VH-VL binders against Probable pyruvoyl-dependent arginine decarboxylase (pdaD). Designs and how they scored, part 35

Target 1, 139 residues: Probable pyruvoyl-dependent arginine decarboxylase (pdaD), of Prosthecochloris aestuarii (b4s6j7)
Amino acid sequence: SIFPPQCERISVEEGLKSLSPGEITFAVMARNSTNEHGRLIASSIGVALPADESVYGYLSEHHPYGQTEEQSGEYAEDLAATMLATTLGIEFDPNKDWDEREGIYKMSGKIINSFNITQSAEGQNGLWTTVIACAVLLP
Short names: E, the ipSAE of ESMFold2; O, the ipSAE of ESMFold2 at other seeds; V2, 0.75 times the mean of E and O plus 0.25 times the DockQ between their complexes.

## First folded at step 21 (VH-VL; framework fv_temelimab)

Design a_d (from j4 with heavy chain K57T; at its last look DockQ between E and O 0.83; V2 from the best seeds 0.00; counts 0 for: pae O 4.0 > 2)
Fold by ESMFold2, look of step 21:
Structure a_d (fold): chain C 139 residues (1-139), chain A 122 residues (1-122), chain B 106 residues (1-106)
Amino acid sequence: as target 1 above (139 residues)
Amino acid sequence: QVQLVQSGAEVKKPGSSVKVSCKASGYDFTRYTMHWVRQAPGQGLEWIGRIIPILGTTAYNQKFQGRATITADKSTSTAYMELSSLRSEDTAVYYCARDSYWLRSYYGMDVWGQGTLVTVSS
Amino acid sequence: QIQLTQSPSSLSASVGDRVTITCSASQDISYLAWYQQKPGKAPKAWIYKASSLESGVPSRFSGSGSGTDYTLTISSLQPEDFATYYCQQYNSYPYTFGGGTKVEIK
């Protein structure tokens, strides 16, 4: 997913104050669930913000089994940032890990920031466990 | 249910080509790298190459460069591997395998197709 | 390209035995996986990043090693563990596999 130019990250508290009940807004959601004992689940939203005010940013969703919170968050963030980097023509080596590629993207001066929002859990036998991550775009 | 289903067995003559399909279901096909690996009868595993569907880029084992062509159709969630100029030593089971990550695997190749036997014989 | 040498190529063992399989890389690597394959079946992901078990892999399996030398250990062999095990590096393309170790019933 892309999002319009000139967006910035704000807190949930700040965002809720600016929304009225019944307003229509765009959201990206990642959802995951399990009832299996010991199964790791996660839900992540990755975000990449461009430096150029005329350029769209990127959102990604990821809801894996068997990944830690850190692994799932890195995946989502990496995907969002790499898609933005591809759009901006930033050269990168697909064999490099995320830490190295993130450095390249930031040194380019074309990507201000990337981050993720992740919720994770481990399933319990016979009990449904659900994890959700969401990003809401304010108008 | 994450699943990779491959096309059926093929018998080919030397010098011809084969194109094996791999239909993905149960996940976002564009979000994971797809690899092709083969295994000759009674032998070990050999990596052929991969495609990153979201980027549309490929990489090949040099051994197969010029003979192997890996493609993906996002609209049908299907990957293809075509091997040309077939020789008897190309007789093998050909597997598609999903990478655990869209670029670099964290968990290895976590989902494999059932395999497609390609027999090259006159 | 990075060559992986697996040893032994085969071994015979009894249920309950401790089994150790080695994989030696031709240069330092950081990313090594192990796969289990039973006859007539596709390989299954077993261990990633040398020592982390895939989901559903029994705790009797462990992996260790760094640099060029890696091992897969089964602490107490069970009947369902008779299979061929492959190491694989995903440090750089082309990805390469070891020659395999067939674990057989004595």
Scores: ipSAE 0.338, ipTM 0.779, lowest interface PAE 4.0, mean pLDDT 88
Fold by ESMFold2 at other seeds, look of step 21:
Structure a_d (fold): chain C 139 residues (1-139), chain A 122 residues (1-122), chain B 106 residues (1-106)
Amino acid sequence: as target 1 above (139 residues)
Amino acid sequence: QVQLVQSGAEVKKPGSSVKVSCKASGYDFTRYTMHWVRQAPGQGLEWIGRIIPILGTTAYNQKFQGRATITADKSTSTAYMELSSLRSEDTAVYYCARDSYWLRSYYGMDVWGQGTLVTVSS
Amino acid sequence: QIQLTQSPSSLSASVGDRVTITCSASQDISYLAWYQQKPGKAPKAWIYKASSLESGVPSRFSGSGSGTDYTLTISSLQPEDFATYYCQQYNSYPYTFGGGTKVEIK
């Protein structure tokens, strides 16, 4: 997914002050569920912000089984940042680690920030466990 | 729930080509790298190459560069591997395997297709 | 390319035995996996990143190692463990596999 130019990251508290009850806005949500004992689940949103305020940013969704919170978050962030890097024509080696590619993206000066929002859990015997990550775009 | 289903066995003559399909279900096909690996009868495993469907980019073992072509159809969640100029040494079971990561692998190939036997005989 | 040498190429052991399989890489690597394959079947992912068990793999299996030297250990061999085990590096392209270790149960 893409999102409009000139977006900045804000806190949930700051965002809620900007919304009136009953208003409609764009949101991206990742969900994951399990009822299997010991199954590791996560939900992640990856975000990549371009330096050029006239350019759209990228969002990614990821909801894996068997990944830790860190692994799931890095997957989502890597996907968003790399898709933005591809759109911006940043040269990189897709066969290298995220750490190496992240450095290239930031040194390019075209991607100013990337981050992830992740929630994770481990399933309990016979109980449905659900994790949700969400990013909301404000006007 | 995650499943890779491959096309059926094929018998080919030397010099011809074969195209093996791999239909993915139970996950977002575009978000994971797809690998192709083969195994000659009674022998070990050999990596052919991979495609990153969301980027459309490929990488090949240089042994197969120029003979192997890996493609993906995102609309049908299907990966393909075509091998040309077949030789008797290409007789093998050909597997598709999903990478556990979308780009560079971190967790190995976590899901494999059932395999497609390709027999090349005179 | 990175060569992987497995040892032994085959072994025969009794139920309950501790079994160790080694995999040596021709250069330092950071990413090594193990696969289990039974006759007539596709390989199954078994261990990733040298020591992490794939989902559903029995706890009697373990992996260890770093750099060039890696091991897969079965603490108490069971009848269902009869299979060929392959190590595989996914450190750099081309990905390569070891020659395999066939485990036979007496």
Scores: ipSAE 0.312, ipTM 0.761, lowest interface PAE 4.0, mean pLDDT 88
ESMFold2 (binder alone), look of step 21: mean pLDDT 92; pTM 0.945

Design a_e (from j4 with heavy chain A59E Q65K; at its last look DockQ between E and O 0.08; V2 from the best seeds 0.00; counts 0 for: pae O 11.9 > 2, placed apart)
Fold by ESMFold2, look of step 21:
Structure a_e (fold): chain C 139 residues (1-139), chain A 122 residues (1-122), chain B 106 residues (1-106)
Amino acid sequence: as target 1 above (139 residues)
Amino acid sequence: QVQLVQSGAEVKKPGSSVKVSCKASGYDFTRYTMHWVRQAPGQGLEWIGRIIPILGKTEYNQKFKGRATITADKSTSTAYMELSSLRSEDTAVYYCARDSYWLRSYYGMDVWGQGTLVTVSS
Amino acid sequence: QIQLTQSPSSLSASVGDRVTITCSASQDISYLAWYQQKPGKAPKAWIYKASSLESGVPSRFSGSGSGTDYTLTISSLQPEDFATYYCQQYNSYPYTFGGGTKVEIK
């Protein structure tokens, strides 16, 4: 999914104040579930944002088994950056184009920032455990 | 739950082609990279190439460029590797293996298929 | 291309022994994995990112190293650990494997 240009991240609390009951908005959701004891699950939304605010970004969804919260979130960010590069027709390899010192991607000379929203849990025998991560785009 | 199931063993003549399939289940096929790796009898592991199904992009070991073709069918969650112009030294077990395509969460090739023996004999 | 040199090529050891396997890269790398393979079976992912154990890998296994020099250590060898171990770099394409280290019973 596209992250519109000139869009900014706000808190859930501030977003809810802007949203009226019955209003239709665009949302991206990641969901994961298990009823197996000890199974690690996560749900992540990753976001890749060009430093140039006039250019669109990208959102990804990722719902792995056996990844920590940090691993799942970073995976989702890398996936979002990869999908952004694909839609822009740019060659990109997260293994090589991640600048560890700066904490950014350098995609064909462009600076790409990223963040993620991740929920994680461990399953309990006989009980369904569900984790959800969601991003809602407001006007 | 997560599983890669490969097609059965094949016996081929020199100069022919082989196409090995790898069906994925228990995970989102399009979100992972699929690799092909071979192992000649009594030998080590050799990377052939990979495909990223969501992108449709491939990368090949130069040794196999021109002879190997890796494809993916997202609707059936199946990857394919075709090797043409077969020679006796291509006799090997061919494996598919998945990984993640990115820097910080790469877990290695964490799930492997059972292998497909391809024997090239005249 | 990055060449990985594994040593030893094989070793014989008894249950309870400490075993160390080395993997040397032809240049500095940041991303190395280890695989266990038993005869007639596909390789199993064992260690990723040099030192992180895959799910289900016993704690007697450990990985360490950085730059060009990496090790896999089994602190107290068990009967199920007799196998061939491969290192693999995923730093750059083409991905390459070490030649393998066969761990055999003495």
Scores: ipSAE 0.021, ipTM 0.614, lowest interface PAE 7.0, mean pLDDT 86
Fold by ESMFold2 at other seeds, look of step 21:
Structure a_e (fold): chain C 139 residues (1-139), chain A 122 residues (1-122), chain B 106 residues (1-106)
Amino acid sequence: as target 1 above (139 residues)
Amino acid sequence: QVQLVQSGAEVKKPGSSVKVSCKASGYDFTRYTMHWVRQAPGQGLEWIGRIIPILGKTEYNQKFKGRATITADKSTSTAYMELSSLRSEDTAVYYCARDSYWLRSYYGMDVWGQGTLVTVSS
Amino acid sequence: QIQLTQSPSSLSASVGDRVTITCSASQDISYLAWYQQKPGKAPKAWIYKASSLESGVPSRFSGSGSGTDYTLTISSLQPEDFATYYCQQYNSYPYTFGGGTKVEIK
């Protein structure tokens, strides 16, 4: 997914005050579910924002089994940053540790910020457990 | 076209060392992870380790740690795997394989070398 | 240390048969690949991320599964499909392979 130019991140509270019931907007959602006892699930949205506000940013989705909340979020951020870096022609090595990768792509001066939204859970036998991460675009 | 070309077959005595080369062409060698995998005759595949050429950072299967040394020469786009203290059970075909561009957890190992037979016998 | 167990270890089938190979992981994973290997040749990348076909892989091949249980299916076996198929997890180091499934064509 893309992050439109000139958009800024706002709080959920501020965003909800800007919306009316029944209003149409765009959202990116990651969803994961299990009914298996002990299965670790996560849902993540990664976001990478460019320094040039006239250029699109990227959002990614990731819904793994067997990853911690931190691992899932890191992967989602790396995916979004890789998508943006490819668009911008920036060299990027996803094999680096997160802190090293963050330093490299931020040193390019073309990616301002990256973050993730992650929810995780562990399944219970016979019960469906669902985790959702969502980012909503306000017009 | 993307290719990995390995050095030729070797016959070694127990207790010696072998160094297998893997020359990459058709892509930027420094931007991919290089893995080493072996296969004993008539048997399955076993991961030895990998190197990230731009960093020189290695990871080894614990089974081979202390005997395997993986290196890379960025100037020649060539990876090397050296295995010391050879035993007869080290007789195998040794493969190099690269990991997918940028999204290593997404694509897996997409290109393999032709293999190098190493025979360890007295 | 994620163990992968493939079943069956070998099978014989006729041209046109539907063939199913399973791969079971010792813990939940999200990144599993399949490789095809013919005698005397290097493995070829076949399926990545459990269900995505590599370029040039015939549509009669499919992959499915999640968590611990994964399947490779050949919907209508062809003579060129004689090979050994390996699953491989790339979720965590050390990377590990299944024991292989040898598909023999009668």
Scores: ipSAE 0.000, ipTM 0.543, lowest interface PAE 11.9, mean pLDDT 81
ESMFold2 (binder alone), look of step 21: mean pLDDT 92; pTM 0.948

Design a_k (from j4 with heavy chain D28T, light chain Q27E; at its last read DockQ between E and O 0.05; V2 from the best seeds 0.00; counts 0 for: pae E 10.3 > 2, placed apart)
Fold by ESMFold2 at other seeds, last read:
Structure a_k (fold): chain C 139 residues (1-139), chain A 122 residues (1-122), chain B 106 residues (1-106)
Amino acid sequence: as target 1 above (139 residues)
Amino acid sequence: QVQLVQSGAEVKKPGSSVKVSCKASGYTFTRYTMHWVRQAPGQGLEWIGRIIPILGKTAYNQKFQGRATITADKSTSTAYMELSSLRSEDTAVYYCARDSYWLRSYYGMDVWGQGTLVTVSS
Amino acid sequence: QIQLTQSPSSLSASVGDRVTITCSASEDISYLAWYQQKPGKAPKAWIYKASSLESGVPSRFSGSGSGTDYTLTISSLQPEDFATYYCQQYNSYPYTFGGGTKVEIK
């Protein structure tokens, strides 16, 4: 997915003030559920922002089983940042760790930031547990 | 329900080629790197190479460079490994194995196919 | 290429014994995995990043090590643990496996 040009991240509270019931807007959502005892679930949105605010950034979603909050968030963030790097023609070695590649992307001067939003949980037998991460784009 | 199902056993003549398929189900095919590993009878494991499906990028063990071709068909969630110029020492069980990550491996190859026996003999 | 040397190549032990398998790398690495393989079956992921157990792996298994020296330990061997265990580095391409350690019960 695409992070629109010239958008800024705002808080949920600020975003809700801008919405009326029944409005339609664009969203990217990661959702995961389980009713299995001990199953680890996560939902993540990764975001990567270009330095040139007129250029599209990237949003990714990831909803794995068996990953920690940190693992799921890193996956999503890495995916978004690397897809943006590919679009911007930044060279990278796929076998380098995320930490090193993140440094290369930022040192290029073309990617200013990346981050993730992640929610995780562990399932309980017979009880449905759901985790959601979402990015909502305001007009 | 993550599963990798490989094509059936094959008997090949020296000098020919074999193409093994690996159909993925139960997960988003493009979100995980796919590896190919072989095991000769009574021997250990040998990494052939991998494809990163979302990028279409491959890497090969230099031993197989020029003979092995790894591809992926996103529309059918199927990976392929083709080995050309077969010799008797290529007789092995060939496995596809899913990486637990979309790019470089961090958590190992967590899901394996059932294996495909390729026998090279006259 | 990074070479992995496993020791011993095979061992025989009784149910309840503590079993230790070693894996030595030809250079420092940060990414080592262990796989279990039973006859006629595909390998199973067992341990990643030297010490993290894969889901469903019994707690009697543990992994340790860093740099060049790595160990897989079974604290109390069970009949279902007889298998061949392989270490594998995924530090750099080509990924390589150790020669395997066959664990036999009795």
Scores: ipSAE 0.502, ipTM 0.831, lowest interface PAE 2.4, mean pLDDT 90
Fold by ESMFold2, fold request of step 23:
Structure a_k (fold): chain C 139 residues (1-139), chain A 122 residues (1-122), chain B 106 residues (1-106)
Amino acid sequence: as target 1 above (139 residues)
Amino acid sequence: QVQLVQSGAEVKKPGSSVKVSCKASGYTFTRYTMHWVRQAPGQGLEWIGRIIPILGKTAYNQKFQGRATITADKSTSTAYMELSSLRSEDTAVYYCARDSYWLRSYYGMDVWGQGTLVTVSS
Amino acid sequence: QIQLTQSPSSLSASVGDRVTITCSASEDISYLAWYQQKPGKAPKAWIYKASSLESGVPSRFSGSGSGTDYTLTISSLQPEDFATYYCQQYNSYPYTFGGGTKVEIK
């Protein structure tokens, strides 16, 4: 997904102050569930913020099985940032690690920041476990 | 749940082309790199190339440069590998294999198709 | 291209034996995987990043190594472990496989 220009990250506390009851807002959600013993689950939202105020940013969602919190978060963040980089014509080598590519994207001057929001868990037999990550776009 | 189902076996003459399909199900097709790997009878594994479906970017083993074409149809969640100018040495089982990552591989190819036998003989 | 040399090409072993397979790379790498393949079947992902077991792989399997020298060890061979094992580098394109090590019943 994309999001409009001139957005920035704010805290949940700050965001709640900007909302009133009955308002309609847009949200992006990643959700994952399991009842299998020992199964790793995660839900991640990746976000990439462009430097240019006229450019849309990117959101990604990822809800894998068998990945750690770090693996899932990196996937989501990498995907969002790389899609933005592709849109902006930033050259990169697909076979380089995320850390190296993140450096290239930042040095370009076209991407200010990227981050992820991730929730993870390990399932227990016969018990449903659910993890959710969400990003809400304020008006 | 996650499955890769390949097209059926083919018998081809030298100089012709073959196009093998790989239908993905049970996951978001564009979120995982797709590889093609072959194995000649009694031989080891050989990487042909891969496509990153969300970017449309391909990479090929130099051995197959100019002869192999890997494509993806996102609307049908299907990857294709076409090999042209077939020789008897191209007789092999051809596999599609899903990477566990959307870009470069970190955790290996975790799901494989059943394989497609391509026999090149006159 | 990065060449991988596996040793031995084949070995015969009995149930309960300790088995070690080696894989040597033509240059330093950071990304090495192992695959298990049984006759007539597709390969199965077994080990990634040299030492991390894929989900469902028995703990009798272990991987080690860095740089150019890597090993796969089976601490106590079981009947279901008779297969061919391939190392694979995914450090740089083209990805390449070792020649395989066939583990047979003695």
Scores: ipSAE 0.499, ipTM 0.827, lowest interface PAE 2.2, mean pLDDT 89
ESMFold2, look of step 21: ipSAE 0.006; ipTM 0.585
ESMFold2 (binder alone), look of step 21: mean pLDDT 93; pTM 0.948
ESMFold2 at other seeds, look of step 21: ipSAE 0.467; ipTM 0.814
ESMFold2, fold request of step 23: ipSAE 0.006, 0.000; ipTM 0.619, 0.595
ESMFold2 (binder alone), fold request of step 23: mean pLDDT 93, 92, 92; pTM 0.947, 0.947, 0.945
ESMFold2 at other seeds, fold request of step 23: ipSAE 0.006, 0.453, 0.429; ipTM 0.606, 0.819, 0.802
ESMFold2, last read: ipSAE 0.006, 0.005, 0.006; ipTM 0.622, 0.574, 0.581
ESMFold2 (binder alone), last read: mean pLDDT 92, 92, 92; pTM 0.945, 0.942, 0.945
ESMFold2 at other seeds, last read: ipSAE 0.000, 0.012; ipTM 0.573, 0.598

Design a_l (from j4 with light chain Q88L; at its last look DockQ between E and O 0.26; V2 from the best seeds 0.00; counts 0 for: pae O 7.7 > 2)
Fold by ESMFold2, look of step 21:
Structure a_l (fold): chain C 139 residues (1-139), chain A 122 residues (1-122), chain B 106 residues (1-106)
Amino acid sequence: as target 1 above (139 residues)
Amino acid sequence: QVQLVQSGAEVKKPGSSVKVSCKASGYDFTRYTMHWVRQAPGQGLEWIGRIIPILGKTAYNQKFQGRATITADKSTSTAYMELSSLRSEDTAVYYCARDSYWLRSYYGMDVWGQGTLVTVSS
Amino acid sequence: QIQLTQSPSSLSASVGDRVTITCSASQDISYLAWYQQKPGKAPKAWIYKASSLESGVPSRFSGSGSGTDYTLTISSLQPEDFATYYCLQYNSYPYTFGGGTKVEIK
């Protein structure tokens, strides 16, 4: 997914103050569920913000089984940042680790920030466990 | 459940081409890398190449550069590997295998297709 | 490209034996996996990142090593462990496999 130019990250509290009941806005959500004992689940949203305010940013969704919170968050963030890098024509080697490629993206001066929002859990037998990560785009 | 289903066995003459398909289901096909690996009868495994469907980027083992073509059709969640100028040495079982990550692999190739036997004979 | 030398090429052992298979890389790597293949079937992912067992792999299997030297160990061989085991380096392209180790049960 892309999002409009000139977006910036704000806190949940700041965002909630800006919304009124009944308003329609856009959201990206990752959901994951299990009732299997010991099953690792996660839900992640990755975000990449361009330095140029006239350029669209990227969001990604990821809801894996068997990944840690760190792995799931990194996947989502990597996907968002790398898709933005591709759109911006940044050269990179796809076989390099995320930390190396992140360095290339930052050195380019075209991607100012990337981050992720991740919720994770381990399933418990006979109980449904659900994890959700969400990003809400304010008008 | 994640599943890769390949096209059926083929018998080919030397000098011809073969195109093997790999239909993915149970996951977001565009978000994971797809590899092709072959195994000649009684022999070990040999990596042919891969495609990153969301980027449309390919990489090939230099041994197959110029003869192998790997493509993906996002609308059908299907990867293809075409091998041209076939020789008897190309007789093998050809596997597709999903990478566990969309770009830089962490878990390696975690799900494999059932294999497609390609026989090249006069 | 990175060469993987797997040893032994084959072995024969009894149920209950401890079995060790080695895989040596021609240069330092950080990403090494093991695959199990039974006759007439596709390879199955077995161990990733040298030492992490795939889901459903029995705890009698273990992987170890770093740099150039890697080991797959079966602590107590079972009849269902008859297979050929391959190491794979997925550190850099081209990906390369070891030559395989065929494990036969006496």
Scores: ipSAE 0.361, ipTM 0.784, lowest interface PAE 3.6, mean pLDDT 89
Fold by ESMFold2 at other seeds, look of step 21:
Structure a_l (fold): chain C 139 residues (1-139), chain A 122 residues (1-122), chain B 106 residues (1-106)
Amino acid sequence: as target 1 above (139 residues)
Amino acid sequence: QVQLVQSGAEVKKPGSSVKVSCKASGYDFTRYTMHWVRQAPGQGLEWIGRIIPILGKTAYNQKFQGRATITADKSTSTAYMELSSLRSEDTAVYYCARDSYWLRSYYGMDVWGQGTLVTVSS
Amino acid sequence: QIQLTQSPSSLSASVGDRVTITCSASQDISYLAWYQQKPGKAPKAWIYKASSLESGVPSRFSGSGSGTDYTLTISSLQPEDFATYYCLQYNSYPYTFGGGTKVEIK
């Protein structure tokens, strides 16, 4: 999902102060479940946030089996950056355009910051285990 | 179990085209890059190009630009490589290989198909 | 494009020998892999990011190097290690392979 220009990340606590009960806002959710013993699951929201505040950003969803928290989060960030590039009509390869030294993507001369929200768990036999990650866009 | 299964061997005449298929299973086909690599008999490996299935975007080695066409069918998890205007030097085993696109290119081409022999008799 | 120069092109060694294969890049790279290929088979992922062994690769294999100079080492050659080894740069397109090193058991 794209999101409007000029968005910035804020804390959950700060965001909650800005919301009233019953208010309608846009949210993106990733959800994953298992009832298998030892099954590793994760849910991730990836965020691609352009430094150029005139450009839309992108939120991605990823809910894999068998990935570590780090792998799932990194995949979600790559996905967000890739979908942003697609939306903007820009050629991009997150495997080549990731700058590990700076922790950013370089997308046809644009600086793209990224982060993720990931929840993971390991399943227990006979019990459903569910993990959820969510991002909420404030007005 | 991640697996790439390619179509069978082909025998072709010069000037014709060949289309090789690569069916993926055991993973999310749309979230990995698919590469094509060839190996002439007794020779080394040569990269042809790749497709990013979710985007439908391709890149080609300049050597094959204009002759190679790489496509993907997301509904069947199948990638295709078509090579046109065949000549005898195109005789090779053609491989598909999965790249770790969605896991940052840390692992490279980690899973390969079994290969498809294309013979062009001049 | 990035050229990889692999040496030697072939070698013969005895079981138990230490063998070393080199791969030199025409420019600085961060992403180099090694592949093992046996006759009639597809290449098999062996080492990624210069030094990390793929799952199931015996510990007698190691990879090292950075920048332009990379090495694959087999500390004690075994009969099953007969194969051709290729380096690959996956730093940028086009991906390019070294010319291969055929390892033969005496």
Scores: ipSAE 0.014, ipTM 0.598, lowest interface PAE 7.7, mean pLDDT 85
ESMFold2 (binder alone), look of step 21: mean pLDDT 93; pTM 0.950

